VH-VL binders against q9umr5. Designs and how they scored, part 60

Target 1, 268 residues: q9umr5
Amino acid sequence: SYKPVIVVHGLFDSSYSFRHLLEYINETHPGTVVTVLDLFDGRESLRPLWEQVQGFREAVVPIMAKAPQGVHLICYSQGGLVCRALLSVMDDHNVDSFISLSSPQMGQYGDTDYLKWLFPTSMRSNLYRICYSPWGQEFSICNYWHDPHHDDLYLNASSFLALINGERDHPNATVWRKNFLRVGHLVLIGGPDDGVITPWQSSFFGFYDANETVLEMEEQLVYLRDSFGLKTLLARGAIVRCPMAGISHTAWHSNRTLYETCIEPWLS

## First folded at step 3 (VH-VL)

Design ba8 (framework fv_acimtamig)
Fold by ESMFold2-Fast, scan of step 3:
Structure ba8 (fold): chain C 268 residues (1-268), chain A 122 residues (1-122), chain B 106 residues (1-106)
Amino acid sequence: as target 1 above (268 residues)
Amino acid sequence: QVQLVQSGAEVKKPGESLKVSCKASGYTFTDYYMHWVRQAPGQGLEWMGIINPSGGRTSYAQKFQGRVTMTRDTSTSTVYMELSSLRSEDTAVYYCARDWGYSTSSYLFDYWGQGTLVTVSS
Amino acid sequence: SYVLTQPSSVSVAPGQTATISCGGHNIGSKSVHWYQQRPGQSPVLVIYQDSKRPSGIPERFSGSNSGNTATLTISGTQAMDEADYYCQAWDSSTVVFGGGTKLTVL
């Protein structure tokens, strides 16, 4: 039998968005137990990411406990950051494949309709004023806002992403790294036509420097310092990169070719 | 769909410089790194360096550091490779090649230009 | 500097299996790619990330990578497979190619 699969959704999303993904899994891996977590749906996805991590942790513990051979995670968009934190804070996770679908692993710095809805008079160059305040950090999207022109503010004010990436020190960093390194495979998926994740290379741990030139994962301090284990995972052969052009942000979980190429091979 | 079209063959004298172009089409130019690789007659492949077309950042193989320069023009989707202080041993076919990967560990060349033969002779 | 070592030539009869090795210290911890180059032509990617095959490359091409040796395997070798084959890996800050293996089918 196949290992169970746990699915974590993204910003302004719900479990219903994954109906096509479930159909694909059922077709290629019949009998797989797939649990799409119905937590923090819709507007509740704006709750602080640490609050979401606690809620999702409570939901995944019994699933993992019942699967001694391991589980797979499929985590979409913002949900990929939730899964990053779950793998770090859980001393006993048994995740084999962590499949990150177009998640802003190094953060977000781009104007989107989601941000315009929340902050209609702000442009990306001014959003740091809101996001790096205590009030702004009560919104999930601000927890991974990463302004490359105000990196010092990001490092000091980010209550979530800077900590899980080891960009700012934390008392639990060593334990979080040890826990994260238990993952079997880190499967990174994303692409240039996403249209929401900016830069799209954030899904592969690449990000802007101060001139908005994208630096890849191996040029990031978090990789070079091995802050949470990326360098160790890469040396172990545990990181899989699967970029695909032609896929918009809301289509990653409903594209059959993407599923067959990037997801299906990692669902043992 | 994806095409990399290079400039034509060149004949140079020792001490001169060469500049080879590579025009990309069929994809978003700034979303993929571009490499330059050369091959001397009857010899193997030799990596020269990489450019990120998005910001123009470059990294060169140690052997070519100081005499190679890679640039790009985003308005024409073209990368350039300039090699100065030419010697007879620089006679080679010069290729541009697109990078499918997103890290140094996964650099791979999914599409190659047709090659530009450069002959350096006195 | 990091070096990838390939045999200079490999000969195989039509229909037989050809194996081309690529030796490097701890190469199994690196991602290895393989290129085929026919005379007068640009290289063509035939295997990427140790064992994956690009669209359009026949199933008879396969790869593996462990320890200190990566291997390109061509089963049921055909005359059209006659070419130079190069392995490639990344080390530190540079792309490294093997010296190339001339595959002769006769």
Scores: ipSAE 0.005, ipTM 0.393, lowest interface PAE 16.1, mean pLDDT 88

Design ba9 (framework fv_acimtamig)
Fold by ESMFold2-Fast, scan of step 3:
Structure ba9 (fold): chain C 268 residues (1-268), chain A 122 residues (1-122), chain B 106 residues (1-106)
Amino acid sequence: as target 1 above (268 residues)
Amino acid sequence: QVQLVQSGAEVKKPGESLKVSCKASGYTFTNYYMHWVRQAPGQGLEWMGIINPYGGRTSYAQKFQGRVTMTRDTSTSTVYMELSSLRSEDTAVYYCARDWGYSTSSYLFDYWGQGTLVTVSS
Amino acid sequence: SYVLTQPSSVSVAPGQTATISCGGHNIGSKSVHWYQQRPGQSPVLVIYQDSKRPSGIPERFSGSNSGNTATLTISGTQAMDEADYYCQAWDSSTVVFGGGTKLTVL
């Protein structure tokens, strides 16, 4: 009787990491059909996000078609950005709950082990030089790199995040907004002890200003302009914010308390 | 309306350098990438490289690395492509083409200049 | 180096359906675009992202992409469709074009 659940993994991840999440869902919502998409695993998660969006779109279409009452999305880390774009580009999605697990919705600006692996001698202050080039934009990480000190370069060079957030104009913006607004609930999850997503408030559409002071969602131009529907969704009562302290980046999909508090209530 | 207007045809000798211009109008110049693509007589399309007009950053196809230079002038909404050490094999129509900038792995050319015929002969 | 293979020519009578293939290893995982080039003219984008039509392109143009083959389909082919057609994809660090297909409407 429960709507099917589709799970989208994150950077350097695979479907295998969600075994605990599937166990929790089976315990609380027995009979739920859960599909963990096994695409762009491991190193392939570095492929450009628009390429990943196309691949995941092809995988979700038949699942959504077989579920006339709707589906739920659970999208982890980088996967949350893939799901953001899916909801915008699909004219016919039937997503009820979009559950975003610690995803950098306004972008990333911070040194992490992932970035040091790819660019071991680079500092966050200098990554704009490579990320905002055509070559850099061939890496998923650079598609959501958001340097608050070079916002002009981000706006003109970002081939993904600036567009899906409506920060740069696009011919499809009106259609993308209409499509995104069909979502039943936008459930945002994240926390201060994540250790990877920087600033952690990016998971809640907050982000740094030019002085690296975090401004919350309601102070962002994308919200104030209602560029892709955040203000409309909030007014509709469709945005849920579920912050939780004490959870590291790799534990969001395997913490029972988090599941019971932030995820379980939104799986109808 | 989007327009890309290129400089006129040129005849060059082997060893000389070529500089072709492409003037953009009808849109915000710095919001779109610009590519250069060439086509030898009776042959197919060959990608040369890309420039981001905002920062001026470039990336070139390996075949042209060391011989090609792409630049832009934001005050005139113009991109330039320079090719040095010309050979007879460089005889081709050279096109500038605009890219939406919406995926680096899925570059697409939504508007093309009219082309510049360059003949390299002794 | 990645190669996209197209037939060198395709001939159809007016009103027939023309099908132009673009073969490449695992091309179905890539985004494919199609360009039309009439003699002496610049290429024109006719299909982007496998199956989408730009504004102004007739609905008789359609595309698909799966496995190792992308396809451009022109239904009810007209004399004005006579041109060279090129497929394009991205591989690694470069743009790759197919060799082109000359469509003749007779």
Scores: ipSAE 0.007, ipTM 0.398, lowest interface PAE 16.3, mean pLDDT 88

Design ga1 (framework fv_mavrilimumab)
Fold by ESMFold2-Fast, scan of step 3:
Structure ga1 (fold): chain C 268 residues (1-268), chain A 123 residues (1-123), chain B 111 residues (1-111)
Amino acid sequence: as target 1 above (268 residues)
Amino acid sequence: QVQLVQSGAEVKKPGASVKVSCKVSGYTLTELSIHWVRQAPGKGLEWMGGFDPEDGETVYAQRFQGRVTMTEDTSTDTAYMELSSLRSEDTAVYYCATQYYDILTGRYPFDYWGQGTMVTVSS
Amino acid sequence: QSVLTQPPSVSGAPGQRVTISCTGSSSNIGAGYKVSWYQQLPGTAPKLLIYGNSNRPSGVPDRFSGSKSGTSASLAITGLQAEDEADYYCQSYDSSLSGWVFGGGTKLTVL
């Protein structure tokens, strides 16, 4: 009776990382078919996001075709950006709930252990030199690097995030917006103790201005211009915000209280 | 190169406990996830439990919870599996195995196995 | 019964192709948990043969290959040789049991 759930993982993740989430779903919605897409695992998660979108698209088509009543997406971290693009490029998706689990929807501007490991001599203030090069845009993490002190470079060089957010023009923008607006619910989850997603409000479409002051979604140009449909979804009552303190980045998919509060209500 | 060497065969009476050891070489025990798998004579493989590197804790299969304890002595690079309240159906070869976990690869195979320890439960 | 279902036996002649199936469910292979395959020669410990659905460890010949479709996985052995005679086990994770699970094993006989 429940709609199938498709899970899209994040940076350096695999299907095993979601075992607790699947256990929670089985407990509260027994009989739900849950598929964690086992593509672009581990090091392959560094591949350019458009390449990942194409691969995940091919994987979700047969699942959606077998579920005429619709499906739910749970998309973690970087995976939330993949899902954003999937909903825009697929002119026939039947997604009911899109659950974005601590994803940098407006981008990332902060040091993490993963970033220091990939670029050990770079500080966040200097990473724009690497990420906004053609070479850097071949890495997924650079596809959503958003330096608020070099916003002009971000707008011109980002091959992924600036385009799906409608921050830079694209010939497909109108059809991407139409496709995205078919989603039933956009459930945004994140919190101040994540420790990786910087600023954490990026999970709620907030982001730094040039002074590193966070402006919330409703103050963003992408919202005010309704570039890909956020203002329309909010007016429709389709956006759910579920912030929770006390959860670190790797714990969003394994915290029972979070699941019960923010995820469980949106699985039908 | 990782190598696992297990303790020798044991014969126990019903109700007794058995403690099997697994000596690790070629790698540091603290960098490995050790799991235990058994195989009854003529039967298939059965997972008993092991260290979960993502949770940072040891997890036991439901069938063995309350009867099995898995421990490690990092000073000697030796892992142990103790099974209590032995029954005749516990007669099996017990294997230790390393589970490869690398955040880069996202892979979790049991990549190296000990030679096995035969435990016979008879009266 | 095993959570992952394998045929109890399969046979082939030298040089032929054999395929061993591993049928799971929505709580394991269908959920996206990757499949590993192990070869167990008589009187020996299991040896990792395939991991992550289709990857071969160093030293495993390319005539062994793995694949996955839906809730099932398959091990293919081409150019069958006498030394391939062994028991083969698939393995995955099962969310309903909260643990690792093995198939019941398939005895390969080289005729």
Scores: ipSAE 0.475, ipTM 0.811, lowest interface PAE 3.7, mean pLDDT 91

Design ga10 (framework fv_mavrilimumab)
Fold by ESMFold2-Fast, scan of step 3:
Structure ga10 (fold): chain C 268 residues (1-268), chain A 123 residues (1-123), chain B 111 residues (1-111)
Amino acid sequence: as target 1 above (268 residues)
Amino acid sequence: QVQLVQSGAEVKKPGASVKVSCKVSGYTLTELSIHWVRQAPGKGLEWMGGFDPEDGETVYAQRFQGRVTMTEDTSTDTAYMELSSLRSEDTAVYYCATQYYDILTGRYPFDYWGQGTMVTVSS
Amino acid sequence: QSVLTQPPSVSGAPGQRVTISCTGSSSNIGTNYDVSWYQQLPGTAPKLLIYGNSNRPSGVPDRFSGSKSGTSASLAITGLQAEDEADYYCQSYDSSLSGWVFGGGTKLTVL
């Protein structure tokens, strides 16, 4: 029988957004128990990421406890950051495949329709003034705002991403690293035509330097210092990179070719 | 604010086709997904199909696949549902309904409905 | 075939509470696809009453409430009134059919 799959959605999403993904899984792995977590939907997806992590943690614990052979996580967009934190804070997770579906793992620095709706007069160059305030850090999108021109403010003010990436010290860092390293496979998915995740290489732990030149994962200090285990996972052969062109941000969970190429092989 | 006005009742012979229209006001068709639902006399609601914005195309219920075609004219904000090879069992009221993304809840309700179009298939 | 099962009828007296059940399966309500409820007065089009399991559109009285547990959903009507006599339909998405499904409908009679 197949391991259960837990799906964690992104910004402004709900279970209905994943109907195609569930249909694909049922076709290729019939009998798989798939649970799309029905938490922090719509506007609630704007709540601080640590609050979302707590809620999702409570929901996944009983699912994992009933599946001694392990579970798979499919985590979309912002949901991939929730799953990063879940894997770090849970001493008892039994996740085999963590499938990160176009998630801004090193952060976001780009203008999107969602940001224009929330902050219509802000440009990406000025959003640091809002996001790196205590008020701004009460919004999930600001928890992973990573302005490469104000890295000092990001490191000081980020209450979520800088901590889970080990870019700023935390008392629990050693335990979080140990917990994260229990994952069987880290499957990273993303692509240049996403149109929302900026830079798109953030889905693969790449990110802008101060000149907005993208540096890939292996050039990041977080990787080089092995702050939460990326270097160890890569050496272990546990990181899978699956980039695909031609897929927009809202289509990652509804593209059959993407599913067959990048997701299906990791759903044991 | 959103209103859906459907075309008038139709009487058709078996084997004919019928094309029902649904004119949208208060919103543009490009901002909404239109779905079609029918109801036979004294029976329940049955979903026929509707526009899926993720696919960028219309999805039809399997039992109507090959017989139904749903189209939209954005210049007139009018949606159409054409059902071919009519049978007596197709006698029903046909409704159009809007599906709206509610950002506050993250939900996709069928929030507004047309008045319905009675299609009678005479024998 | 009714993919979502509702009782064909329920009844109550004015002022009382009535509950209408909607039983699904793992391919719809059980996968956490939302449940919406529609009220259909005689001779009229359906009207959205509840969506997203428990949300009320503006203009719907708080006497109407929805809930969901496991593979089932419920519509509760408190302070039952004569004008509540109608057919009530639940609706969800079904992954095995790749489409929207409605319950068979429940006729509410106010005694």
Scores: ipSAE 0.527, ipTM 0.801, lowest interface PAE 2.7, mean pLDDT 91

Design ga11 (framework fv_mavrilimumab)
Fold by ESMFold2-Fast, scan of step 3:
Structure ga11 (fold): chain C 268 residues (1-268), chain A 123 residues (1-123), chain B 111 residues (1-111)
Amino acid sequence: as target 1 above (268 residues)
Amino acid sequence: QVQLVQSGAEVKKPGASVKVSCKVSGYTLTELSIHWVRQAPGKGLEWMGGFDPEDGETVYAQRFQGRVTMTEDTSTDTAYMELSSLRSEDTAVYYCATQYYDILTGRYPFDYWGQGTMVTVSS
Amino acid sequence: QSVLTQPPSVSGAPGQRVTISCTGSSSNIGAGYDVSWYQQLPGTAPKLLIYRNSNRPSGVPDRFSGSKSGTSASLAITGLQAEDEADYYCQSYDSSLSGWVFGGGTKLTVL
């Protein structure tokens, strides 16, 4: 039988977004138990990411307990960050494949429709003033806002991403690294035509330097220091990178070619 | 799996009203916007109205304003479209369709459609 | 008259390419609103064929593609097959009407 699949949605999302993904899985892996978690849907996706991690943790424990052979995670957009933290805080997770669909793993810095709707008068250049306040850190999108021109503020004020990436010290860092390294495969998916995740290479642990030049994963201090296990996973052969052009942000979970190329091979 | 099941065919006299139902399964009405579209025999598709997530309210097409009312019962996941003061020109198949929306990316297309309800207006 | 203009009919031979145009204005397609395409087989409800200008739902073959430029959109069908005979409708949002608009429909005949 196939291992169960748990799906974690993104910002302003719900289980409805994954209807096509579920069709694909049913076609290629009939009988797979797929659970799309209906927590923090819609506006509730703006809740602080640590709050979401706790809620999703409570939801996944019984699913993992029923599947001693293991489970797979498919985590979309902001949901990929929830899953990163989830894997770190769970001492006994049995996740085989962690499939990250266009998630801003090193953070977000872009003038997108997100800024227009949430902060109509803001540009990416001044959003740091909102996001790096205590009030701003009560919103999920600010938990992974990473302004490369104010890296000192990001390192000090980020209550989530800087901690989970090991860019700022935390007492639990060693345990979080140990837990995360239990994952069988880290499958990273993203592409240049996403249009929302900025830079798109954030989905592959690349990010802007102070001049807005993208440095790839292997040039990041997080990787070089092996802060949460990326270098160890890569050496183990456990990191899969699957970039695909021509896919917009809201289409990662509904493109058949993407599914067949990047997702299907990792669902045992 | 999202599925929309509409009520059965209706025959009405001019001046009467008709209320068509659309039962949604697989997702709740609170997660979806329902739109109504009609098609007269041999003619094209005509949007009548539906929920607009940006405005937070139901919007009706101008030519139906004052004659159409769209309501939802979230306890039964059923949407309704009532058209009053029926004319022979209202003879058409009436469809309900779902629209998922992402507040940040705007309006999605009409993803799933009901099977249609034939409404015939004749003397 | 429809707010979005489509040719009333197009025809092609099996294996050929056809395109169906959808012409709007500055209040709809020209304002940046996305275009969707629907296929309606005889006696059936419309089926979503293309959304967000060029994206295909599951089950729609890559022979169908969409594009958008300026105030217009286009649906291209390559490798025509007999089962492609249907009516095709474009759709967009119109800001001046504060509502959704459909094209008049195009009857595709495979000769």
Scores: ipSAE 0.000, ipTM 0.400, lowest interface PAE 14.0, mean pLDDT 87

Design ga12 (framework fv_mavrilimumab)
Fold by ESMFold2-Fast, scan of step 3:
Structure ga12 (fold): chain C 268 residues (1-268), chain A 123 residues (1-123), chain B 111 residues (1-111)
Amino acid sequence: as target 1 above (268 residues)
Amino acid sequence: QVQLVQSGAEVKKPGASVKVSCKVSGYTLTELSIHWVRQAPGKGLEWMGGFDPEDGETVYAQRFQGRVTMTEDTSTDTAYMELSSLRSEDTAVYYCATQYYDILTGRYPFDYWGQGTMVTVSS
Amino acid sequence: QSVLTQPPSVSGAPGQRVTISCTGSSSNIGAGYDVSWYQQLPGTAPKLLIYYNSNRPSGVPDRFSGSKSGTSASLAITGLQAEDEADYYCQSYDSSLSGWVFGGGTKLTVL
């Protein structure tokens, strides 16, 4: 039998967007119980990420409790950050594969279509003014806004990403690292044609330096310090990297080739 | 579900004006922006303008500036498009279409369309 | 002239795959604005087929898919059926015009 799959959506996406993912899973792993969590849909996806983590935590507890062999997580876009935090705050999770589907794991620094429609005259260089305010941190997008030209503000003001990445100290950091390391596999998916996640390498724990040169995961201080376990997971052989070109941000959950190459092998 | 019902076909002489209506049901105009798109016989779609909720004002395509006026009556959930100084080249089907907008979720595509109103300009 | 360039026509046989291109510029698709696709059957209003580059509304079969790369977008139709014979339009926003723009349309003929 196959382990249950829990799907956590992203920013401004709906359960409808995952219908092809569910069809693919049913075709290749018939009998798999797939639960798409319909929490924080639409504009509610702009709620602070810690609030979303608490709500999703309450939803996943009974699912995990009923699956003694374990579960898989498929977490899309912003949902990948929610799942990062879930794996850290839950001392009893039984997640085998955590499949991160084009998620900004090191943060976002780019004018996406969604941000341009909300703030059409704002440039990415100016968003630090609103995002690193207390008011801005009440919005999920700002919780993972990572301006490489104002790294000091990011480290001080980020109420979510800087903490979960271990970039700023937190009393629970040791416990969060221990909990995260219980994951069986960390499957990272993303690609250069995403068009939303900027830099796209953020999905693989790469990110801009102060000159906007992308440094890969192994050059990040977070990795070098092993702040939440990336170096340990990589040494254990538990990190899978699956980049794919030609896929836009809204297509990761509906591309058959992507599914067969990057997702299907990790659904035991 | 959202439904758009437009006024009936019109035949106008050159130089006249035409005012097409679009009644929205199943949703309110306070949360939907109405856009107008026309299509000349055998030709493609041409955006004329629509309400921009981010700016709080109606925006018109440059080629229609000065000839088109778009208004909305939120009390009756009816949008209007008035085109003046009609020419034979204005013969087209005129569509209204909704664009969902919520300030926190951003703008969406034109997700629902009216049935179209044929406007024929001839002498 | 259309701001977004589409081929005027494309054709295929039942069961085949066809693609329709939509070429923009740095002021629209290249500026990061999303692409929507509309299907217009003869004598009917346009119907939203694809939004936000690759998302399908309820009722649109998965034979229809969209993608976007650089300044261009593409609509792919697999398992072509006679009922797919229609005009297809791409749409995006153009920052230099401060408005919405459509492609010139592509007539799909099922042979």
Scores: ipSAE 0.000, ipTM 0.379, lowest interface PAE 15.7, mean pLDDT 87

Design ga13 (framework fv_mavrilimumab)
Fold by ESMFold2-Fast, scan of step 3:
Structure ga13 (fold): chain C 268 residues (1-268), chain A 123 residues (1-123), chain B 111 residues (1-111)
Amino acid sequence: as target 1 above (268 residues)
Amino acid sequence: QVQLVQSGAEVKKPGASVKVSCKVSGYTLTELSIHWVRQAPGKGLEWMGGFDPEDGETVYAQRFQGRVTMTEDTSTDTAYMELSSLRSEDTAVYYCATQYYDILTGRYPFDYWGQGTMVTVSS
Amino acid sequence: QSVLTQPPSVSGAPGQRVTISCTGSSSNIGAGYDVSWYQQLPGTAPKLLIYDNSNRPSGVPDRFSGSKSGTSASLAITGLQAEDEADYYCQSYDSSLSGWVFGGGTKLTVL
């Protein structure tokens, strides 16, 4: 029998967005129990990420408890950051495959239509003034806003991403690293035509330097210091990178070729 | 405010086709997703199909695939549902219903309904 | 036969509380798909009453509430009024059918 799959959605999403993904899983792995967590849907996805982590944690505990052989996580966009934190704060998670589907793992620095809906007069160059305030940190998108021109402000003000990436100290960092390292596989998916996640390499732990030149995961300080276990996972052979061109941000969970290439192999 | 006005009642013989219209006002048709739902006399609601804005395509319920065609004329803000090879069990009230696609909220409720069109199929 | 199971009828007296259940399966409500509820007054088209499990559209009073747990959803109506006498339908998405599904409907009688 197949391990249960838990799906965590992204910004302004709902469970309906994953109907094609569930159909693909049922076709290739019939009998798989798939649960899309319908918490923090729509506008509620703007709530602070630590609040979302707490809610999703409460929802996943009984599912994991019923599956002693383990579970898989498929976490889309912003949901990938929620799942990063879940794997760190849960002392007893039994996640085999953590499939991160176009998630801004090193943060976001780009103008999108979604951000313009929320902050109509802001540009990426000045959004740091809003996001790195205490008020701004009450919005999920600001919890992973990573302005490469104001890294000092990001490190001081980020209440979420800088902590889970080990970029700023936290008393629980050693325990969070130990918990995260229990994951069987970290499957990273993303691509250049996403159009929302900026830089797209953020889905693979790459990010801009101060000149907006992308440095890949192995050049990042968090990797080199092994702050939360990326270097250890890579050495263990537990990191899978699956980039695919031609896929827009809202299509990652509904593209059959993407599913067959990047997701299906990890759903034992 | 959205209003949906459907065409009038139809009486058809078995084997004929019927085309029901749904005129949208209050919004343009391009701002809405139109779905079709039928209800046989004294029975429950049955989804037939509709436009899926996320996929950019019209999806039909498996039971009706091959017999139903749903089209839209954006110049007149009118949606159409054509059902062919009519049988007596197709006797029902046919409703059009909308969902307003809002990028900020991502809603998918059937939030406005037409008044219904009675289609009677008899010999 | 409906994919989502509702009781065919429920009844209550004015001022009382009634609950209408909607039972699904692992391919719809159990998979996490949201539930909507519709009210159909005699001789009229359905009207959206609840969407995304528990949200009310503008104009729907707060005595109507929705909830979801596991493979099932519930519509609760408090302070029953004669005007609430209607058919109520739940709706969700079903991944095995690749489409929207409705419950069989529940006739609410106000005694």
Scores: ipSAE 0.270, ipTM 0.728, lowest interface PAE 5.8, mean pLDDT 90

